VHH binders against Tryptophan synthase alpha chain (trpA). Designs and how they scored, part 29

Target 1, 293 residues: Tryptophan synthase alpha chain (trpA), of Haloarcula marismortui (q5v140)
Amino acid sequence: MGLERAFADEPAFVPYLAAGDPNYEASLEYVEALARGGADVIELGLPFSEPIAEGKTIQNAIVRSLEAGMTPDRFFQFVEDLDVDVPLVCMTYYNLIYQYGEGDSESRSDSENASGETASQGPRPFVEKAAAVGIEGLVVPDLPGEEAGPLRTACDEFDLDLVFIVAPTTKGDRLERMLEQVSGYVYVQARLGVTGAREDVDDATEDSLARLSDWDVPKAVGFGIKTGAHAERIVSAGADGIIVGSALVDIVAEGHENGDSTDAVADRLEAKARELKEGALRGAAERPQPERT
Below, E stands for the ipSAE of ESMFold2; O stands for the ipSAE of OpenDDE; V2 stands for 0.75 times the mean of E and O plus 0.25 times the DockQ between their complexes.

## First folded at step 12 (VHH; framework vhh_7b2m_4)

Design c05 (from a05 with S27R H109Y; at its last look DockQ between E and O 0.73; V2 from the best seeds 0.00; counts 0 for: unsure alone 62.3 < 65)
Fold by ESMFold2, look of step 12:
Structure c05 (fold): chain B 293 residues (1-293), chain A 120 residues (1-120)
Amino acid sequence: as target 1 above (293 residues)
Amino acid sequence: EVQLVESGGGLVQAGGSLRLSCAASGRTFSDNHMGWYRQAPGKQRVVVAVITSGGSTKYSNSVKGRFTISRDNAKNTVYLQMNSLKPEDTAVYYCARTYYGDYFTLYDYWGQGTQVTVSS
């Protein structure tokens, strides 16, 4: 059973960290701390070069990881080195997935490329490797649904889920195309703003979930969630899970900046994860109970 | 609803200049960022330059000092001034409207692209 199993019995807590931030060994401990704290799925960011389009928190996290030596092949080794029992999802951008396939191609000569423009094997080599090391899904933020066919095909072949991000501007035919391709869960970004206009997130979450009510895929909400109270409100509004990234990346960044020990930062991550998971559980308890058999 | 239309591409000699435009139709959100990306034949789409809603700019290493991104919010238009063009700049250039997600860049809309070809 795919990633939807993580949402089956209770609301899922889905943390994100950039893999290898601030370095390989510390990052292993941090991801394992999130699992101990109650993660149901862990999203791992595969660092990519020149993260100039990212916001500052994430840009700095990616740079720290790259400066410590992270590469796609080291990322796959990182996944193999993790000692966690929860599903792992890779978050990265499509060009990195595609470029990994170019590295597997026998048509790498400059002469052949100049004369023939031979394409790589596409996304398949990346997906095959991801499956082999135990990754169960992909999040690819820059891949629109109408361009997802090759990746969807590779994911189907190797039994990986493909998670899409739905935003308030994802409507009509674009939304339908995306949801025809999605599996595992859908990432719901209920707001587009860098800051919320209100403290009450319930309306934005309810509106987003109502738009998706005709699709049975689990709906995990991810925007600005930093506390158990945020998680509680989001799940109470109907979300099947919560996705939290920058709040956790900030803990890693602060610990690194202050020179804190790996154990101290791991303890803070575990405690924050527990706070968020417990908040999600409270939110679920506030909803009408599901019909029983 | 937003549509992005690039223009200003064409054939130019090495050392020359081009100015690309990306016109956005529909309502502009105050928090949106804009960027230029390029895709060489048989290669992947890569970032060239970005400009935030507040006007802050960043550039890939391959174009720093040669390219300038700017935006005119009254016209809902983003520009890419490309100077000292090299054959390696040959690509289809796309504009994108983006927002910051919690831990990723949300790519809201892509343009159709405009071809830039730089002859030796």
Scores: ipSAE 0.725, ipTM 0.867, lowest interface PAE 1.1, mean pLDDT 87
Fold by OpenDDE, look of step 12:
Structure c05 (fold): chain B 293 residues (1-293), chain A 120 residues (1-120)
Amino acid sequence: as target 1 above (293 residues)
Amino acid sequence: EVQLVESGGGLVQAGGSLRLSCAASGRTFSDNHMGWYRQAPGKQRVVVAVITSGGSTKYSNSVKGRFTISRDNAKNTVYLQMNSLKPEDTAVYYCARTYYGDYFTLYDYWGQGTQVTVSS
């Protein structure tokens, strides 16, 4: 069963961490702590070399991971070393997915096709390896729906889900193209209202979800969620799940900066995960039950 | 629907300069981050430079010191001044509208690209 199963019974909590932040061993503990805290799906960030487009917090996390020696191969090992019963999703940029296949072709001397052009195997080698180590889905933030064909094909071959991110401004044909390629769940990015007021959050969430109402795919909302109360609001507004990254990455960052023990940071992550999951559950309870007809 | 239209590409000699422009349609330009990306033949699209809605700039290591990203909010336009061009800079350059997600950069609109060719 695909990632959709994580949304079947109750709102899903989907945390994100950068894999290997601040180091390999601590990061394992942190991911496992999130699972213990109630994560239903865990997104693992595979860091890339130049995260110049990301916010400072995420950039710092990626840099720490890279400095600690994270690579695609180590990432796959990291996934294998995790002791969790929660489905794992890899979040990375398309360039890394595509390049992974090129590195293997240099080691395979034998398929020199006559024209000397090492035929790029495309995303398939990465997807194959991801599947082999137990990854169940991919999130690729920089992949347009229009260009997703090769990756979708590879995901289908190895039975991975391809999660797409829908921007608040994504509409019309573009949205349709993305949704035609999506499987597992859709990441609904909501805009933080300028006021941060509850009403603004609710309206933004509702509007975002309304655009997707005709599509039979779980909608997980990311909105800079930091608290259980925020999670409750989002789920109450109709979300099938919540996605949380920065709040958790910040916990890791603060622990690292303060020199806190791995156990202390893990405890904080677990506690935060519980808070967020409980918030989501409260939100679900507030939804008007569809009148069983 | 937001449209991004790149211009200013062309053929230049090594050491030369080009200025790319990207005109964005719509009313929300000032609230978005803008970026330039490039895709060389047989390679994947990579980030070149980013400018935030607040005007902060970031560059890839390969172009740092040579390229400058800027924006004019009144014109809904982002620019890429490319100096000291090298053959390695040959690519299709794309403009993108982006904003920060919770833990990632979201790409919502791309231009069609403009070809930059640097001849040795």
Scores: ipSAE 0.492, ipTM 0.746, lowest interface PAE 1.1, mean pLDDT 89
ESMFold2 (binder alone), look of step 12: mean pLDDT 79; pTM 0.813

Design c06 (from a03 with M34V G35S F107Y; at its last look DockQ between E and O 0.65; V2 from the best seeds 0.00; counts 0 for: unsure alone 59.3 < 65)
Fold by OpenDDE, look of step 12:
Structure c06 (fold): chain B 293 residues (1-293), chain A 120 residues (1-120)
Amino acid sequence: as target 1 above (293 residues)
Amino acid sequence: EVQLVESGGGLVQAGGSLRLSCAASGSTFSDNHVSWYRQAPGKQRVVVAVITSGGSTKYSNSVKGRFTISRDNAKNTVYLQMNSLKPEDTAVYYCARTYYGDYFTLYDYWGQGTQVTVSS
């Protein structure tokens, strides 16, 4: 069963952490803490070199992970070492996915196809490995729907879901192309209104969800969610789940900066996860039950 | 519909300079980050420069000190000044409109790219 199962009974809580931040061992504990806290799907960030396009918080997390020695191979080991009963999703950029197969081609000397261009195997080697270690889906923020064909094909081959991020500006044909490729769930990115007012959040969420109303795929909303109350609002507005990253990454960052113990940080993550999940559940309870006509 | 159009590419000798432009239509860059990417033959697209909505700039190590990203909001255009060009800078250069998601960079629009070729 695909990632859709995580959305079947109640709103899903989807936390994100950068894998290996601030180090391998601590990061394992942190991910497991999120699971204990009520995560339904966990997104694990595979760090990439020179994250210059990322926000400062995430950039720092990625840098810490890289400095601690995280690599694609170590990432896959990390996934195997996790003790969680929650489906895992890899979040990374397409360059890492695509390049993963190029490193293995140096060892297969023999198929001299005449043109020295080591034909990139495309995304397939990465997807195969991801599937083998138990990853159930991918989130690739820099992959447009128009170029997602090879990755979608690989995901289909190995029974992975391909989660797409729908921007507030994604409309029309572009949205359709994206949604034609999506499986598992869709990440609905919403912008918090400049006012941060409840009404703005609700309206933004509703509007974003309305664009996707014709598509039978779970809609998980990311809105810079930081609190259970915020989660409640988003789910009340009709979201099938919530995605939370920065609030959790900040907990890790703060712990690292303060020199807090792994256990202390894990406890904070677990508590935050519980808060967010409980908020989501409250939001679901507030939804008007469709009048059984 | 939002469109990004790159221009300014071409053939240049090593040590030369080019200025790329990314012009947006249908929307403004004022509230968005813009990134320049490049894709060399047989390689994946990589970020080379970013300018935030606030005007902060970042560069990849490979272009740092040689390239300058800038923006003109009045013209709704972002520029990439490339100096001291090297053969390894040969690539199709793309601009992308982006903004920060919760924990990732969201890419909403890409240009079609402009070819930059640096000869030895």
Scores: ipSAE 0.642, ipTM 0.824, lowest interface PAE 0.7, mean pLDDT 90
Fold by ESMFold2, look of step 12:
Structure c06 (fold): chain B 293 residues (1-293), chain A 120 residues (1-120)
Amino acid sequence: as target 1 above (293 residues)
Amino acid sequence: EVQLVESGGGLVQAGGSLRLSCAASGSTFSDNHVSWYRQAPGKQRVVVAVITSGGSTKYSNSVKGRFTISRDNAKNTVYLQMNSLKPEDTAVYYCARTYYGDYFTLYDYWGQGTQVTVSS
């Protein structure tokens, strides 16, 4: 059973870190600390060059990783070097996936043109390699459901889940088409923007979950989660899991800026992970058991 | 239904200038970030310039100082002014409407692209 197994018995805690931030060896320890703290799935960011489109916190994390030498091939080695028992998910952008391994002359398939001289291998080489190193799913923020066919096909071939992101602007037929393609879990972005009152975050979460209540896929809520109390409220409102990224990336960034030891930062990550997971568990205890199915 | 349409591409000699436009229909840009990307033949599509909803701009190193991204929210349009063009700037240029997620950028809509060809 795919990534949905992580959501079956209790609410899932799904942390994110940029792989290789601030460097390869420290990042291994930080990811392993999140697993010790209670992660049920870990999302690993695969950075690509010039992350100028990202918000500041994530841009800085990606730059630190790239400057320390992270590449797609080093990322795959990083995954093999991790000592964790929980499923690993790669978060990256479709352009990188599609272009992985391509050169000037490669084959492709097409329906109206038999010219092999313009062929691209598409996303398959990336997905094959990801599966080979133990990645169980992909999160691809720039891939709309309407364009997901080639990646969906490759993921089905190699038994990877493909996680889609639902935002407040994802509505109507667009939402329905996306949810028909998703597997593993759906990433629910409950809020857009960088700020909001505490009350506003809670309302946005309830609205997002209500829009998805008729679909069976596990719903993991992201953005705005920084404390166990946040996690508790979100799971109590009906989420099957929580996704936490920037709060953890901030811990890595602060430790790096202050010159803290790897062990000290890993301890802080483990403690924060435990706080978040315990919050999620409290939230689940506040609702009837059948609501998760 | 939201649609993004790029325009302003074409053939230009090295050293010349072009102004690309990205016009939205069915929605506005005023609350969005907008990025320009380009894809050269046989290459990965890469970001060129970003303008936030608040008007802040960032540029890739390959175009900094030569390209300027701007927005006109009243006209629901984002522009890319490209000066001192080089043959290396030859590509299909795409605009994208985006939002910041917690640890990623959400790409809401992409345009269909406009070709820019810079001859030596």
Scores: ipSAE 0.616, ipTM 0.783, lowest interface PAE 1.3, mean pLDDT 85
ESMFold2 (binder alone), look of step 12: mean pLDDT 77; pTM 0.787

## First folded at step 13 (VHH; framework vhh_7b2m_4)

Design e01 (from c03 with Y109H; at its last look DockQ between E and O 0.62; V2 from the best seeds 0.00; counts 0 for: pae O 2.7 > 2)
Fold by ESMFold2, look of step 13:
Structure e01 (fold): chain B 293 residues (1-293), chain A 120 residues (1-120)
Amino acid sequence: as target 1 above (293 residues)
Amino acid sequence: EVQLVESGGGLVQAGGSLRLSCAASGFTFSDAHMGWYRQAPGKQRVVVAVITSGGSTKYSNSVKGRFTISRDNAKNTVYLQMNSLKPEDTAVYYCARTYYGDYFTLYDHWGQGTQVTVSS
């Protein structure tokens, strides 16, 4: 049983950090602090070059990590160096996954490539390496469901989950094809254009969960969640879990800008994680429990 | 129904210019971020240029100084002016509608693409 297990007994708290932000050693401690605070799954961003399409907070996090030397191979070492017992998920973009097989792979088949400077084995070399170091799932925000076949095949071969993002405009055939490819959990973004932390749950969350009620994949809401009260309201509204990124990345960014010690930042991350997880637990205690299949 | 329709591709000699257009319909164009992406043979789509709903622009290193992205909100159209074209610019060019997610860029919609071929 894959990442669904993290949602089985209680609402899941799924934090995100850009791996290696602001540097390799501090980032290890920050991820471990999130686990101590109650993370059920941790999403690790694998920084990619030219993050020009990202919003400012995330672009800056990616740049800090890249400037500190993060690469795909260092990311895999980072995963091996982590001392956590919760599932790890890699979040990155499809071109990076695809290009990994073009660079160098000791596991690639011996064959004569006719191409010049670049030849691609598709996503398989990346997925194989991710599985070998203990990654249990992937989030690939730019990969539509109808194009996911090669990645889904590689993930099935190596027993990784493939998580997709559902937004208010994800509907009709697009939604159906995406849900046929998803495993582990689905990331629900209930509103378009929302960045950073939010103060309240809104009717967009209930609308999004209602649209997905016929599918039994866990629904984790990622929507600028900042506080335990936000988490409580979202889970009370029906979410199986919460996904929190920018609020935690902001803690890392502020600590770096202020010159705070790694221990001080880790303590703040652990405390925020605990607040969020406790909020999710309160939200679940407030729900009527409908009969499940 | 959201539609993104690219046009303006074609065959051009190295050093030449092309202007791509992406006609958008089915959404409030002025609220969306837009971008141009390209997929060379045997590769995957990579970012070329982006323009936010507020008009801020950014470019990949490979096209800075040669390409210009712009938008005309009255016509619901985003453009890519491509100057000083090189054979390495040969690709299918895609228009994309994007939004910021909490910690990623949400690629909400892709166009069908337009072929650009730059001969030596």
Scores: ipSAE 0.711, ipTM 0.870, lowest interface PAE 1.3, mean pLDDT 87
Fold by OpenDDE, look of step 13:
Structure e01 (fold): chain B 293 residues (1-293), chain A 120 residues (1-120)
Amino acid sequence: as target 1 above (293 residues)
Amino acid sequence: EVQLVESGGGLVQAGGSLRLSCAASGFTFSDAHMGWYRQAPGKQRVVVAVITSGGSTKYSNSVKGRFTISRDNAKNTVYLQMNSLKPEDTAVYYCARTYYGDYFTLYDHWGQGTQVTVSS
């Protein structure tokens, strides 16, 4: 069963961490702590060598991961070493996915097809390996829907979901193209209301979800969620799940900066995960039950 | 409809300079983050530079110190000043609207791109 199962009974909590931040062993504990805290799907960031990520916090996490020696191969080992019963999603950039198979071609000397063009194997080798180690889905933020065909095909071949991110401004044909290819869930990026007022957040969430109302896919909202109260509001507005990254990555970063023990940081992550999940559940309880006509 | 139109590409010698422009329409440009991507022959598209609505800039390591991204909100245009160009900078350059998420940068609405060729 695909990632959609994580959304079937209650709102899903989807945390993000950079794999291998600040090191391999600690990161394993942190991911497992999120699972214990109530994560329904865990997004693992596979660091890219040139992360131009949005937030300094995430960038620093990626840098720490890279400095600690994270590679695609080590990432796959990391996934295998995890002791979790929660579906795992890999988040990375398309160039890394696409190039993964090119390194292995030096060893297969023999199939020189006549035209000398080393046929780029495309994303398939990465997807195959991801599937083999137990990854159930991919998030590729820099992949336009229009270019997602090869990756979608590979994901289909190996039964991986392809999660798409829908920006607040994504509309019309572009949105439709994304949604036609999405499986598992859709990442709904909501606009932070200019005022930060509750009403603005609620309205923005509702508006974002309304655009996707005709599509039968779980909608997980990422909106810089930091607290259970915020999670509650987002879910009460109609979200099928919440995606949380920065708030969790900040916990890791703070622990690293302070020299806190792995256990102490893991405890904080678990506690935060519980808070967020409980918030999501409260939000679901506040939804007007459709009048059973 | 959101439109992005890149211009300013061309052939230049190594060590030379080019300035790319991207004219944006169909959205509130001043509120948008913008970025430049490039795609070299046989390679995947990669981010080169990003500029936030507030004017903060980020660069890939390969172009740091050589390229400058800027914007003119009055003209709805984002620029990429490319100095000290190298043959490895040869690519199609694309402009994109960017969105900052919780933990990743999203890009949408690519233009047609502009070819930059740097001859050794």
Scores: ipSAE 0.171, ipTM 0.596, lowest interface PAE 2.7, mean pLDDT 87
ESMFold2 (binder alone), look of step 13: mean pLDDT 84; pTM 0.864

Design e02 (from c04 with S27F N32S Y109H; at its last look DockQ between E and O 0.60; V2 from the best seeds 0.00; counts 0 for: pae O 2.5 > 2)
Fold by ESMFold2, look of step 13:
Structure e02 (fold): chain B 293 residues (1-293), chain A 120 residues (1-120)
Amino acid sequence: as target 1 above (293 residues)
Amino acid sequence: EVQLVESGGGLVQAGGSLRLSCAASGFTFSDSHMGWYRQAPGKQRVVVAVITSGGDTKYSNSVKGRFTISRDNAKNTVYLQMNSLKPEDTAVYYCARTYYGDYFTLYDHWGQGTQVTVSS
């Protein structure tokens, strides 16, 4: 429940990278570069098996990380190895969270052989471990609010925020139930049916923020943001923060394909992070200023 | 109101075939990615097969070569042809509408599910 603090004084910049892409050691440097560039919260993707439903950019990032040896236990070590001062959020899917609590033989590399032998202990073991290593929140894109009870209970026990995604199709009682359970911030996905980054997200952002105006929770917009100008428009439209993933993952992917050094890719990530954060700050300066007490 | 209604489940002998259908309404079907997922007793939903709005298909390793996902945009329907069925395919099968998020897949609607039981 503490992640809302990252939105208190200025618009938050929330970058995402798949942890371990393209390998463990480079990925540490890349996440640390985003922090140097001005990240206020960092979302770390915990790679999962069979990312067949993902778009191409993210699917390839997850595959690179898995092929370099990332596992849930290595992810927790990765979090412990990071040298950053900002809150960390884990993004992954519910079946990985749930199956982490299966018996001692469970692993992603052994999941086919272990299926049918081990009963899951639910989400609690994962949440307990995440809290122990310093994760402060979870994003679980496939878990609707009506099914979130067991995870919400575990998160409350271990003081993790549970961030929900609101899309244009999240309406009525479903929206209300979701917003009654959310903590930390709300992930606003302003448009549907878009592949990769989109430059026209700012118009949909205004509509989405108007829908949520009765709810006093930080609203971070995440979809199609790739430049400081995008960030500026979105925050000027009223967003409390920006969430940026694919644009940063593309930098990692291009560096890997071109054989660029870790230092060169980290420098590009830091520069892009700075561009995005500065854009968000410009957007906030364009709004009427609330009076200070 | 978005609605996804699965049908075609039932009891079948190992080695047999079934075809599942998912009738969609309340949205522009041709713009959506669709998928089939299954939940075995005591487990959580796992991916079986996906089909993009453009018609590209992908399959989990456990069903590749045995199952075929397809869609008919004129009928707002997605199908799962299941051949060479095995007892481990026993599960409730759900269809799902998905969209790409910036760095994840958004599962914004699930169907009600249809039971498939494979004997022996």
Scores: ipSAE 0.671, ipTM 0.854, lowest interface PAE 1.4, mean pLDDT 86
Fold by OpenDDE, look of step 13:
Structure e02 (fold): chain B 293 residues (1-293), chain A 120 residues (1-120)
Amino acid sequence: as target 1 above (293 residues)
Amino acid sequence: EVQLVESGGGLVQAGGSLRLSCAASGFTFSDSHMGWYRQAPGKQRVVVAVITSGGDTKYSNSVKGRFTISRDNAKNTVYLQMNSLKPEDTAVYYCARTYYGDYFTLYDHWGQGTQVTVSS
């Protein structure tokens, strides 16, 4: 069963954390705390060596993770060590996925195929390993729909979902190409209205969702959600789920900076997760029931 | 329709300089974050530099101190000044519009790219 199941009965809460931030052991506890708090899908960031594409908060988390010794192999071990019943999604960049298989080729010395071109195995080795450790989906922010073919093929082979991110401005053929390849759910990036006013958020969310109305895939909205009230608004506007990263990563960062215990930080994460999930549920209750005709 | 058109690539000797340009249209450029990618032969596309709508810049470690990303909002153009070029900088360079998400940067549009070749 794909990640779509997480959206079937109620709005899904999809938290993000960088795996191994600020260290391996604490990060395990933090992810598990999110599960206890009501996460429906958990996105785990696999750090890339050059995290220049992330916001500052996430960049710092990735740096901490890397400094703590996170690697792709350690990431997969991390996933195996997690004690959660919530589906896990790996969020990382395509280069890391693609390069993962190149490291294993040094051990297979013997099949010198004549043309000397070590045929890059592409994304398949990564996807295979991800599937083997229990990852159910991938988010690859830097992968355009037009180039997603090899990854989509690998995901299909190993029954992983491929979550696509749709920008507020993504339209036309590009949007269609993404949506044709998406499985599990769509990350709908909403524009923060210039004013941050409630009305602007609602309108932006509605507009973004309306653009995807013809596609039968769950729409999870990421919009810098920080509170249950914000989650409520987004879900009331029609979102099938909420994606939250920075607000949770900030909790980890603050705990780390203050030297707080792992348990104290985990408690805060769990509490925040509950708040966000409850907000999402309230939002769902506010949706106009379709008039049963 | 969003359009990004890269220019300024070419052949240059090691230690030389190039300036790439990306002309943007079809969106509010001043409100958008922009970036440069490159793709070397047989390698995957990687981020080189990013500039926010506010003018903040970020660079990959491989180009830090050598490359400078800038923008001219009046011209709807983003630039990449490349100094002290190395053979390893040989790649197709792509301009991208980007959005900062909650926990990631989303790149949604690329141009056709411009070839940069650095000869030893």
Scores: ipSAE 0.259, ipTM 0.638, lowest interface PAE 2.5, mean pLDDT 87
ESMFold2 (binder alone), look of step 13: mean pLDDT 85; pTM 0.865

